# Ledger of designs, part 138: VH-VL binders against Cytochrome c oxidase assembly factor 8 (COA8)

Target 1, 167 residues: Cytochrome c oxidase assembly factor 8 (COA8), of Homo sapiens (Human) (q96il0)
Amino acid sequence: APERGAERRDTAPSGVSRFCPPRKSCHDWIGPPDKYSNLRPVHFYIPENESPLEQKLRKLRQETQEWNQQFWANQNLTFSKEKEEFIHSRLKTKGLGLRTESGQKATLNAEEMADFYKEFLSKNFQKHMYYNRDWYKRNFAITFFMGKVALERIWNKLKQKQKKRSN
Below, E stands for the ipSAE of ESMFold2; O stands for the ipSAE of OpenDDE; V2 stands for 0.75 times the mean of E and O plus 0.25 times the DockQ between their complexes.

## First folded at step 9 (VH-VL)

Design k63 (from f73 with light chain K26E D29R S93D; framework fv_ebrasodebart; at its last look DockQ between E and O 0.01; V2 from the best seeds 0.00; counts 0 for: pae O 4.0 > 2, placed apart)
Fold by OpenDDE, look of step 10:
Structure k63 (fold): chain C 167 residues (1-167), chain A 121 residues (1-121), chain B 108 residues (1-108)
Amino acid sequence: as target 1 above (167 residues)
Amino acid sequence: QIQLVQSGAEVKKPGASVKVSCKASGYTFTDYGISWVRQAPGQGLEWMGWISAYEGNTNYAQKLQGRVTMTTDTSTSTAYMELRSLRSDDTAVYYCARHLYRFWSGPFDYWGQGTLVTVSS
Amino acid sequence: QAVLTQPPSVSVSPGQTASITCSGDELGRKYAYWYQQKPGQSPVLVMYQDSERPSGIPERFSASNSGNTATLTISGTQAMDEADYYCQAYDSDTEYVVFGGGTKLTVL
């Protein structure tokens, strides 16, 4: 009896990248592209003496990453589903089957697909505008905290140098 | 503002025909399609068919094949649905709805106010 | 022809979470769209795609898919949410639109 290949239920990607860096790593690691979002996840290093500002920065980066992963995973799934529906509908309208006489998957030409992309982008324009706005807000916040952390590190180094000169 | 305005209520005899109009405004008419949905009193929604305002191609529900004709006039941004050989069970509120995509029917994001068609002896 | 199955009625107390299900074999790969219809009014689109809301739809409305079942969830249900709810899907093979039988939501 041929083993009916278990159709992988495309469960909604709880897209926790299974990428685990080595336990002894002292730096951030970049994983392979996630299968749903196509974004490379970053595993953030946690210093032993992490300051409150460093911790806040790390958390903000993590939250922003998770937000990006979820957005693009959903967007890619939406795109794929709508693209498939479009292709099937157009082939049918043309009186074409889903498969060619050679058994290959029937495809549309570049001009027909251009109509799909134009329509898809037009219908999702507002969603993309909100995403871009929020992306900038998040990245500005991250950049701001990066600056604060940099200043804190400079100040701490200066204090340590003064203490060494006084002893 | 996007609006779909339908023609007024109709009373018809069995065997007659009815033609309902749906005038669209507030958007580019050919960028979307029009679907027709009916609802008998106290019943659920029944899809009748759709028409592409861009290509003019139509698809009708199997139950209504041969009795329904959908058309569009791009110059007036108006869709029409004609139902022939009316029966008592065709008594319903008829809705036009804009479907989101040009080439296939996605979600219906805007609806007409509905047109009551009564078929009585 | 694809068939979408809904419960005929769902009851919920104010402030509680309402869940309306829509089941069909095609929902494993396709989106369900959701409509709200109040008595004497036209249907209104409340959810489409993967939990996308049209403008003006409250955030308490959400949708999810699991297997062949789509679910509309209304958190913090209000008296104004009392209505009939319909799921809808598109069949790419027939190019037909299919509606569920509808669910009457009662807020007790």
Scores: ipSAE 0.031, ipTM 0.669, lowest interface PAE 4.0, mean pLDDT 88
Fold by ESMFold2, look of step 10:
Formats: C-alpha cells, sequence, structure tokens
Structure k63 (fold): chain C 167 residues (1-167), chain A 121 residues (1-121), chain B 108 residues (1-108)
C-alpha cells in the first residue's frame, strides 16, 4: 500500500492539508494525507504501563512511518518538479506557450506523458528497488513484533487468571 | 527566489527578553514549518524548536521550555522567536530554517542569515 | 533523547577522499541529513535521503547510512570544501530534531 508513491498523480499544486488531532486520546489516530507524501500519518497512543516489547513495537512503527513519509514526500516533490520541467521543455520544442488560450496550464497528450513516466521510473529504478526491499523487511519485522506482543498479552492474562484462582 | 531574512543584531542585559523576526519570501509560507537553531560562539548547532506555519503548533527543546515562544504572522509571512529571562550563555547566532516537508522530521533546505544576540552585564 | 556523535575533526590532503561519520543508535533505520557551514555563513544542506543532492552541490559529495553510522564522503576534496559539517536526524519519542556535534574538515 505505501509503495504507491512516484506513480501517483499530483492532486493539488498549492493546496494544504489541515490536521487537527484530538487534544487527548487513548487510541491511535489516523490524520489526513500529507500534501507531499500522500500518506496518512498515524498518531500513536502511549499507554501508562507500556511493556518494553510494546514500546519496541510502537517505536518501530513510528520509525517506519517517518521513513516512509520522508521517502514519498521527496519522490513526489521530485516527480512534480521533473514532470513540469519535461512538459515545459516539450512545449518549448513545439513552439507552444506554457498556457492555453483559456489561461490554463498547457499539457502534453498521454503518449508524450508516457515517455516521461518511463524515463522517471527507469532513472529511479534502483532507489525504488532498495525502498521495496526495505519496506518488506520493515513490514515483516513489525508483523513479527505484533505477534510477540499478542502472545505477551495472552500470557499475562492467563497469569492473572491463575493468580485469582489461587487466592 | 526563496529567502529568509532575519532582524538585526541585538545586545541585551541578563534577565531581558529578545524577539527575533524571520521574514519569508518566494514560497507559500503556510505550506512549511520553521525551526529555530542557535549557535554559541565556537560551538555547534543547537535546535531550539519549531512552529508549523499551517496550524501554529509548536514543539520546543526541553532546555528552553517556559522561556521560549515561537509565533507566526501569515499576513506578513514572518516567523518570530522570543527568548525570555536571558542569561549570558544565551549569547549566540540565532537562525531560522525552513523545513523541506510539512512534518517536523525532514531536512532544512533554506536558512536565514542569522541574528547575533549578545547577553552581557 | 537520541544522540549523534561526530569526530571533532578530519584532515585530508587535496584530491583525497574525506569521510565524516555520524553515529547514532540504529541510525540506518532513519534518514540522516548533512549540512556544510563555512566561517561566517549559514549552514547549507548538502545531502539528504542518503544520495540526494540539492541543486548546486557537486557530485563529489555522497553519503550512506547503515547500522549505527551515517557517512558523508567527499571525493577529490578541494580547498573550498574546508568547513564544518553537521549531521541531522530526529528523536521519534520527543519529536525533536537532533544535530551532531559537528566535524571540522581541514584540507591541508
Amino acid sequence: as target 1 above (167 residues)
Amino acid sequence: QIQLVQSGAEVKKPGASVKVSCKASGYTFTDYGISWVRQAPGQGLEWMGWISAYEGNTNYAQKLQGRVTMTTDTSTSTAYMELRSLRSDDTAVYYCARHLYRFWSGPFDYWGQGTLVTVSS
Amino acid sequence: QAVLTQPPSVSVSPGQTASITCSGDELGRKYAYWYQQKPGQSPVLVMYQDSERPSGIPERFSASNSGNTATLTISGTQAMDEADYYCQAYDSDTEYVVFGGGTKLTVL
């Protein structure tokens, strides 16, 4: 899912996202998409009695979110910049202006834009390959720690039931 | 041309306050956050805190909690940092820096020229 | 809070390769960023997201980040590269930005 980055279309050239988390929350909260990364940030709840294993899981998820946000924010910013440069260069070669008669930004047809997309993906292939490898590595680690936390919670619950019966 | 222009140097007595301005130009001010970073003479960079120009949210370094206030004025595209109860070890060059991304953890792509604040009795 | 450790100085001869390290606990799982500061000037971003260079930064600048260590590498070092270099990362618990202590690069 978060691997959708450099291939995403630009949705708003100068728009902003408004983010207003709850003043106090006892649950994880998902905010609006970041303008540049197109990812929804997760705002993690820190319980009072967080175990060391729970803390490790939370920090790993926070770290992965920050890594992922920064990667896609940079890729989307670079993609938008290079896309505009490509369009302007091709329009100049055709002797066309940067704006249509109606005043809207001039664009290229789908076949011409396909050339840009192919060039961009080819240029960034190795970076995306390492990103994809690291994404799966992080995702497997997070899943593994989620399992460990689940088992820890089951063990603690069984331990509490045994203590109540022995009283 | 993206530019951050800061207010001029200041000389202060201990216990006074200082308010440094940082006027942004060449970009949409509300799309980016501003950090304040200081550098004592002969020392390294010390992050002081940041402010979101979009929401006005702030986060201050622990050493400065209660002594620093960061604000923005979107009508003039200007960020402000006020440091109160000045001490001699607050003598430093104070920089404003623009975050590349809307969120706090990214790099700083543009820096102001710096404002020397000297605190002496 | 996270701590980034840099050597206080690095010396190289002109034309040689300079390496400036930045150590932090599991730093390679995060992005690290690098700044150059010449005397009397503001810091300038020179590397971000491992291999990205802002416009105007020479190709002789490169960086890597793995394990506990990020490394800024300057190949073919020139006298104009003499400066202080700072790494930057972040602390996810406090949401603080963290700078390394800085490394003075001397070209002699």
Scores: ipSAE 0.383, ipTM 0.729, lowest interface PAE 3.0, mean pLDDT 83
Fold by ESMFold2-Fast, scan of step 9:
Structure k63 (fold): chain C 167 residues (1-167), chain A 121 residues (1-121), chain B 108 residues (1-108)
Amino acid sequence: as target 1 above (167 residues)
Amino acid sequence: QIQLVQSGAEVKKPGASVKVSCKASGYTFTDYGISWVRQAPGQGLEWMGWISAYEGNTNYAQKLQGRVTMTTDTSTSTAYMELRSLRSDDTAVYYCARHLYRFWSGPFDYWGQGTLVTVSS
Amino acid sequence: QAVLTQPPSVSVSPGQTASITCSGDELGRKYAYWYQQKPGQSPVLVMYQDSERPSGIPERFSASNSGNTATLTISGTQAMDEADYYCQAYDSDTEYVVFGGGTKLTVL
């Protein structure tokens, strides 16, 4: 479809895949899962008559998405890298090669891998706590501004109704 | 207190290299990125690139790609910017500035004092 | 590559309102940031996320962003506000930092 051709996917310097929605849309677009973060990006429609408050909300939602995408892309890359280093180190300690006779990557059993997962979670506990704190703060801010935009729209309607009553 | 302290002024000849340091204090170094911005005499601000202290990811301005290298030393909370093959038009005050790496479009809320690099032609 | 356009200079009398504009397509997609630079000094953040004011910046500083144009407004302009002002945004595609060319504010 023509809209498929408008999609562009590559890796940003921040380590997040780029997704460009089809041009000329009246609605927000939800893309395929990002290669690195596994999160679906949303690209926001910009209405022609957007108020400054509406623009601020849209940008806040966009920036929060980019922040979230960057965090998980980097986390997934770090996990994969450290997992491979852990496997390599353990195989070297055992005197084993990095590949099996069939050419497959040599791996560790579930009990050995459990040690890696526990170490990884422990090592990254503080960073995940900071992520959760920032995530809640951002969602609170988004909800707050969504409320402000809703109140702005209600107030504008009330102003219009009051003006009609005075006429 | 949050502070970025840069190395002292440098005078270089064309073709030489310069390495400017930026020592951070008063915050968790790996929670922020460092951008380098230069300003030629009487001119505006020109962004050179940024580095993430967390992952070491860098992004350099197209004009400077191949000549600039940015690094960090997390043990000393110091960022470095090396510019090679210096030309007379590289004469500028060089600033480091921090931004939140978790906020891609975060503000540059603290700046170093600047380092004057003079390239004599 | 994204470009941010500012007027090279703006002049106001003390106590008057100064308005400095910054225009570019990225301002419709990304936040605007504003920096003040006095001669011989490092830039100072004066506004962030389009309209937010950092602690320590006087309330007479305000900013807005609508469409592709960001505006820094200084009400009751004082002699101490005389400086160069730079807008800044991020490029969505390259993740490059983009600065405006700067505006010299003269208080006469």
Scores: ipSAE 0.074, ipTM 0.659, lowest interface PAE 5.6, mean pLDDT 83
ESMFold2 (binder alone), look of step 10: mean pLDDT 89; pTM 0.932

Design m1 (framework fv_ebronucimab)
Fold by ESMFold2-Fast, scan of step 9:
Structure m1 (fold): chain C 167 residues (1-167), chain A 124 residues (1-124), chain B 111 residues (1-111)
Amino acid sequence: as target 1 above (167 residues)
Amino acid sequence: EVQLVESGGGLVQPGRSLRLSCAASGFTFSSYAMNWVRQAPGKGLEWVSGISGSGGRTSYADSVQGRFTISRDNGKNSLYLQMNSLRAEDTALYFCAKDLGYEFWSGTPHFDYWGQGTMVTVSS
Amino acid sequence: QSELTQPRSVSGSPGQSVTISCTGSSSNIGSGYDVHWYQQHPGKAPKLLISGNSNRPSGVPDRFSGSKSGNTASLTISGLQAEDEADYYCQSYDSRLSGYVFGTGTDVTVL
């Protein structure tokens, strides 16, 4: 039931953001950004009379969301770690402390960070290539099943109209 | 350089329709969610509607639900807002806004670029 | 209707610091949703000033800073300058409305 399902928690990796969809929701719900992936999770509404085809589409969309969450959580963790190491290394080379006089973490300007971004992109080129390939595969599958569900819903509406008219 | 240019605004009578357009350039349009945000004269900002990069998901503020329809044409790098059953309360400057979405070195999603807006006046 | 409450106006002299509060509820800021800040000069489009986790876009001076605690977010402008005279809006996400919400807006006057 939507009321019980509305209090479901995020099942993303250990330590990530928790959230509750609104009570009595009968539509998909968008949560806050995940701590690691920075992507907002979507909680899918499950209709009481969900068809096998609708269930397959929903599970495919949920699986694709988990795949995206996992990929970007790993990328963000790696990026953050390498970025921090790069900044600390450059600040040490300049003889500067890790904190400013205001107590904020010291940082580098955009020109100094350009080398890091270029290196990070180059190191991850193949990984991003595989991600894009899998993304297209998943999108084709989702689009295909969305079309099948749409046709099923149209057919069911036509059947309901015919039944109503026969009364 | 990212640019968003709105058009389609004008003076319209209550109960009539208008279609707004936003032409986007300088980024991969299909990769980012897009939004419409409005501002009544002398008032604050109000989010109106949003659409995912693929167009597969749309959302609306309660004040416009059932009257407005957001859509996009990724082949033309264009965002649209079909406004039906217009009311005096819909009078506002309408902004097209890009949600950064997700980039692994850019942080959390937010409205990173805005157009100049197109004025919609609903009056008899 | 704006869902996040801001003071209508704040004022200060050049070189001073001013702070703008943005107060929400359990369905938005209180649920941990990020708060973003926009600056709007008269007759111009809003410009992203701060992304909730203290992120500044390129070109935004470091005198602008953001913080968040419980149901309230704050924007602080240190070393106030004449060009900071503008309207400032906070923005978050609201789970009850299933959409984005803006603050009521604050007019900053540099005396």
Scores: ipSAE 0.000, ipTM 0.456, lowest interface PAE 16.6, mean pLDDT 78
Fold by OpenDDE, second read of step 11:
Structure m1 (fold): chain C 167 residues (1-167), chain A 124 residues (1-124), chain B 111 residues (1-111)
Amino acid sequence: as target 1 above (167 residues)
Amino acid sequence: EVQLVESGGGLVQPGRSLRLSCAASGFTFSSYAMNWVRQAPGKGLEWVSGISGSGGRTSYADSVQGRFTISRDNGKNSLYLQMNSLRAEDTALYFCAKDLGYEFWSGTPHFDYWGQGTMVTVSS
Amino acid sequence: QSELTQPRSVSGSPGQSVTISCTGSSSNIGSGYDVHWYQQHPGKAPKLLISGNSNRPSGVPDRFSGSKSGNTASLTISGLQAEDEADYYCQSYDSRLSGYVFGTGTDVTVL
């Protein structure tokens, strides 16, 4: 009787591939989309001589990124959950099973799903308004600090040029 | 049965460090986000920190940001809180709290199981 | 840290109904984040009482109900019993803090 080799189901290491930028990177790195938020994370570069303004900008960018990741991860899961519940409820009302005769997941037609999307958007309208408001506030703040950092860098370059001319 | 057992609490002086541990059992530890919540004597609940099931994502309350570090060892079913630069305001009962089942920062996170807590007292 | 606002104390006689409010802001409850409720007896760990505004976990009596409207969530205890004497906390998420927030807590006393 041939020993049926137990196929080692390679349990895919659930290691969320921590996108680690190369150690010698002198710029920001963009990672793959997060599995929950679908947003691409940014690994922010830290200069060796980071100024207090640069540090403040970096922190603000990091906080804003985290805020976005949290919001969209939550929204996507809520959406997926409610969508599934809607589909199940409608299928049940129609006397249909959750699976087709072919074993595929039963789906609703585009018209029926349009009702879901309309309801979902209506229900979440206020949430999205607040998100958009806060998104603009955060991004305006980031832009403001980007301007300050740019001015600081220009000033430092000018001082260095003057010092080189005096020597 | 789900069990969470906190340890590592004690009396410390301000500015010192302390490391809390939470031993988890009765569930697939790596599949759930974990959190620390504290309660000062005679006060309400305060969320301190959270970590995703994989440990890839962490978050902190502003009150502890830059001083505390949450970590986990999924091989040991253990959650940790490294507390540095402790202050009198950090005096509290520290609870280990299990997330319902969503990844940290996903879904509608709430805490379905709690440990009994470990007491941290910061006093001169 | 912005906390959700709860009444400090609520009291009722056995068999009565009491309601605990939890008021947030546009960055938490008002942003559409769900509210959860916990019961805590003296010297005990908190216990999940209501999840997702109105969902009752297994083992929680049907006399506990939750609702949410606008920036305010409510926990109602119908048919108040002596065993319901405890602290109650609401919990949500705050987008400004990028973290979880608890209510200030409500002490429920059975007279």
Scores: ipSAE 0.000, ipTM 0.561, lowest interface PAE 11.4, mean pLDDT 86

Design m10 (framework fv_ebronucimab)
Fold by ESMFold2-Fast, scan of step 9:
Structure m10 (fold): chain C 167 residues (1-167), chain A 123 residues (1-123), chain B 111 residues (1-111)
Amino acid sequence: as target 1 above (167 residues)
Amino acid sequence: EVQLVESGGGLVQPGRSLRLSCAASGFTFSSYAMNWVRQAPGKGLEWVSGISGSGGRTSYADSVQGRFTISRDNGKNSLYLQMNSLRAEDTALYFCAKGEHFLYDSTGPFDYWGQGTMVTVSS
Amino acid sequence: QSELTQPRSVSGSPGQSVTISCTGSSSNIGSGYDVHWYQQHPGKAPKLLISGNSNRPSGVPDRFSGSKSGNTASLTISGLQAEDEADYYCQSYDSRLSGYVFGTGTDVTVL
């Protein structure tokens, strides 16, 4: 049987969906990329009847997101800082100023910058390895709790179905 | 071998500030939530504040909300409690307590406790 | 209104059983959050005794047991011994506070 009262779906020029009649969203919202981490934050929907297990899952996902954003914000800051320090150090060694006569920022050639990139990647190899390990562990935990929440919801549906049969 | 060692307690006048520290060892500090629990002389346990492993989530008891700030430095395996606008009723032994691993839940027990640091708020 | 309610004191003789109740509300125990139990000897830090309503950590004797029903959790000490004389605290998470609550504490005296 066809679903009665299907919503009219409108799309604004900005790509935003609109519905009529109004309905409550039961889904997470994804935001624009963060200035420092370049990652998109997820704003989690909190159900009014959230179970303790659902709360555990949501908090785990929130904590994982915060950890991930903090890692990349720090990594990007460290890269930018060390890059500038490397450039300044090399320019000082050459007896050059930080600015050209035109007031522009002085830079190094690609061959000299290759030394920095090679050193940065080597220095941060273990850090990135630990990041990948922890990222995997966190996603495994999230998947595990998602499974537990799914089982809880199946059990609750079975309880409701059994109760309705008894009524 | 898990160890938690609190420090920074002492005698302080009402309205002043004090900062407590907890040095952790023997476990992967950044993977566990951490908590502060206090106990006034001859009284029961009162949960004060908690912080997630990443440091991104913090929570506070109503009695200290807006006055105390919990923080952590995962690179130094250290937990902190910044206590501002101290009151006589904040006088207590302050315990550092290890919470649950992020792989389980944020509502689990405190399996290890430090020996506590005494804070006395008196004129 | 933030604490879980426990009796002030419970007493028994060696070899007897004693039970300590811990009563919460709809925002903590009543919402299905687990109850944890701690033992504290005078001058010492608390020690985790029971986790997740009924689980014993390694090294905790089997004479300590926990249970939970509705808004109330219970700790039972069977075969009471002199070294069990201590303060006992229950603990649960509270969704309204987004934090933990402890019980009022129970002083167990071995007569």
Scores: ipSAE 0.000, ipTM 0.532, lowest interface PAE 14.3, mean pLDDT 81

Design m11 (framework fv_ebronucimab)
Fold by ESMFold2-Fast, scan of step 9:
Structure m11 (fold): chain C 167 residues (1-167), chain A 122 residues (1-122), chain B 111 residues (1-111)
Amino acid sequence: as target 1 above (167 residues)
Amino acid sequence: EVQLVESGGGLVQPGRSLRLSCAASGFTFSSYAMNWVRQAPGKGLEWVSGISGSGGRTSYADSVQGRFTISRDNGKNSLYLQMNSLRAEDTALYFCAKDVYEGWLTPAFDIWGQGTMVTVSS
Amino acid sequence: QSELTQPRSVSGSPGQSVTISCTGSSSNIGSGYDVHWYQQHPGKAPKLLISGNSNRPSGVPDRFSGSKSGNTASLTISGLQAEDEADYYCQSYDSRLSGYVFGTGTDVTVL
């Protein structure tokens, strides 16, 4: 849906706030929460001497972030859509309009909304379960490659020290 | 009057490049994620690539990763697909498709173009 | 390739009902991801027929209905008409591929 106010208009349909990392940053930058996913994006620093293994780790982390952002943006969109449809359906069944006499948006009480939450959670149980599985799988892979990168850096330092002593 | 019109298809030799365009009208283009979907002659639909409304996020099918680049120009209401290192198996009708909802990529596409034919053959 | 499995063809007579199945796996439909359905007439672009398992877009007749259970989604066409003769595709999201997958397609013939 488009925003109602001109001064509050957010035209970034990807849902990501436009942020800029500090100039000449040598570290990862964490941005503000995304409009749709409510998750903070990370801008990854790319070193000039990035090894192929370091590049693979960075790309895996970037891919995982994009996957995670997309999942929650889609989930939040689905929740909002189904919530509105449920409210409209219940108001129609009661013979009520979508607006109160004061012109405000008509709402259901907490007891009525409990039925929707129960149905939504039940319907999406498997989806959330497999999201958790994929989340653990992706983080296991990231941890594995972080370990490989750490070992590569240790080996290079040890090799460098040995060579200096062997001169 | 919501419409998508693809162009840029044609006959191209393996290993060459081709750029497809999609012109959008009748909706706020920058508010919707856009996708490319292809269909080889006599075959089914295959999702190729997607791009967020701002252009800040892109995604690709494994079969085209590293060879194809999706982009958009919101000032011109246009979507592009740069296809490099083309292979015979890339031969297909390429459709431009719009997300059902404003914002992020969703699995449902409500508006489709008529497609542009890409033939990769020696 | 993790595409969704549909029967190659189904047929029925005018006024009858036909059902098209769409079978996935634990990484897509089995994970609870929504299923969407498209109708494609020869030489035409696909048209969104059902979104989010069972929701009909404006202009789609109520004789088209969708459902989902476990690893399988179904599209049912009631009161089959000559203009329903087309190819039908299901679509979902696949977590293993981190992308979208379409079904193999079903050709519906009205006899």
Scores: ipSAE 0.000, ipTM 0.483, lowest interface PAE 16.4, mean pLDDT 80
Fold by OpenDDE, second read of step 11:
Parts: sequence; structure tokens; C-alpha cells
Structure m11 (fold): chain C 167 residues (1-167), chain A 122 residues (1-122), chain B 111 residues (1-111)
Amino acid sequence: as target 1 above (167 residues)
Amino acid sequence: EVQLVESGGGLVQPGRSLRLSCAASGFTFSSYAMNWVRQAPGKGLEWVSGISGSGGRTSYADSVQGRFTISRDNGKNSLYLQMNSLRAEDTALYFCAKDVYEGWLTPAFDIWGQGTMVTVSS
Amino acid sequence: QSELTQPRSVSGSPGQSVTISCTGSSSNIGSGYDVHWYQQHPGKAPKLLISGNSNRPSGVPDRFSGSKSGNTASLTISGLQAEDEADYYCQSYDSRLSGYVFGTGTDVTVL
């Protein structure tokens, strides 16, 4: 009897995509979409002379990325599971099997699926509201630190120009 | 061996609440939709409620809608029926029943418990 | 009527063939919903006999067969045996009730 391979329930990996950019990269790299979140991970460049403010910005961006990846990975898994369950429920109600006579996966029409989407959005409304709130807070903080880093870089360039004029 | 064992039945007064339990064994409980079916003394079978394998979808007969709540704990391999606002007409033997196939696909039940008796009387 | 209609009783001699009808409407059997059949002995839980109109689960004798036409399903018991004395129920789904419906039940007696 062929061992029906236990379909490994792909648990959402707890880690950010292990996308590794080329070792000699001097800029941020964008990876392919993650299979669970569908978000493209960013590998952040680390300068040799990273300032404390630049480091803080980088860490905040990394933490925000991880948070966003985890949220969407979990949300997409939940969505897929509930969608499948909804389809199965409706097919059962109709006395239909999982497959059509042609061997294709049985599906519901757009009108029937509209009911699922409405229900899913209603059920997850609070979760999405909290996500949006926290997304804005995090991005505001990132933008604020980007401004600080930009000012620091301008100041350092000015100091270097003054030192070159005095020598 | 695949087995369902109902419990929690008893004598109750009209308007009271009762919670039934069904313990499942011998199969992957979370993969199957579960149902409650009842049979009044000397009467036929009546479907009461169903719940999907994950517990995300539930359905009820009109006779119990708004009064009964089906739930499950897949970690404990247990099915529940919370019955509120009980009526004399709810007097029946309550069976726990498993869907034939995985998922919410088959409106047929292959495994049944022995039932638990609920009597609603003043 | 919220139930599928079955004859109250059917009787036959050992070795005979008996047929139990299950009559529905355009909202259940007539809408194309599958019919399932159960056997219930006195004081026992129901046992699935036929699923999906004509499919026999493992362990169900081949003397049990199911069919469906229009608004009516039928269970045939060929070569009736003493052990077949029981109540039989058909079951389907009703779109108006948005729920599963059972037949009124048929008492099968072996003479």
C-alpha cells in the first residue's frame, strides 16, 4: 500500500524569508514574495560605519518587516483554511462532490463566494483595524527616524567640508 | 476502533439549559464534520446541528436555531451541544454522528454514538 | 411537509425482495440532492446502509441497493433475512429548510 505521504501541514515559518543577497551588496535588496505572506522581504544593508541612529532605524525596519510578515502569513493561512471550509460546506449543501464529472476541483460561483468574503471581512474586521493602526504607527516611527538619519548625514557632510577647508 | 460516546443527558425542566458532550476516538477528529441527530421516543430521526472539522462553520435546524449552540474541542476530541431554553419537544435521544468523508462534504453519517437521553418535563 | 415520506411498514417472507420508497419534493430529492439510507434496530443507533443514492459502505451486504428517480428514492432489500427486521430511514437535504431531512421511517417485518 503506497504510504500516502502525510501532507506536511505547512506551518507558517516563524522566521523572515532566508533570502541572502550577494555578499558585496552596498544597498538594500528586495527578495521574491514569501510563500506564506506574499510579501517581498527586504534585506537591509549594514554600513561599515553605521551610526547609532542608522542602526536604530534599521532595527525598527527589520522589526516592522517581521511583524508584517507574521501577520500576513497567519492571515493568509486562516483565509485559505476558512475559504476551503466554506466551499466544502456549500458543496455539501448542494450534494456535490469535491470534483466535477470532468475531474476538476469543484468550485462555487462568484455570487456564492461573495457571501464568504463578506463573512470573512466581518469576522476579521477588528483584527484588520488593529493591524492598520499599528501599521501606521510603525511607519510613522520609521519615517521619523529616516528624517533624523537624513539630518545627521547632512551635518556630517558639512563638518567634513569645513575640515577640508581648514587644511 | 472508531467510537463516539455521548454524555450529559438527563431530566430537566422547561426553560432550563443542558450541555451534551460527545467523546470521539479511533479517527482524526479534526478532519471530519460532526453532527447531532435526535430521536424522540417512538419517533423518527431529526437532524439538529452540524459543525465543520475546524469548527469554523456551523449549521442548525430551524427547530433549534437561536437556542442551541454546537461547538468542538479538537484538542480533546470532543463535540458539544449547548441547549438553552429547552422545551418539551426537545425530549429525545441525542446521537453524535460523524460525516462519512473528511471535510464538510458528505451529508451522510457513518459512525454514530449510542445516544444520550434528554427529558424535558415539568 | 418537512419530512420525506416513507411507507409506515413493509413486510415480506424470508428470501423475498422488498422495496421501500422515499418520496420528497422539488426542494430536496427533486432538486438533485443525494439520498442516504439508514437501518436502525430496536434500542440501537442508526447504521449507514446506502450513501449517495446507491453506494454501499464496507460491511453492508450486497442485498441492499439504492436508487433515485425524480422526487423518489428507493431502497431494495433482496433475499430478505430475519436480521433485516428493523426501521429504515431515508435522508437528504432540503433547500427550503436549509437543513438535512429524514424520512418518516419504515418498519420492515419478516414474516
Scores: ipSAE 0.026, ipTM 0.576, lowest interface PAE 8.1, mean pLDDT 86

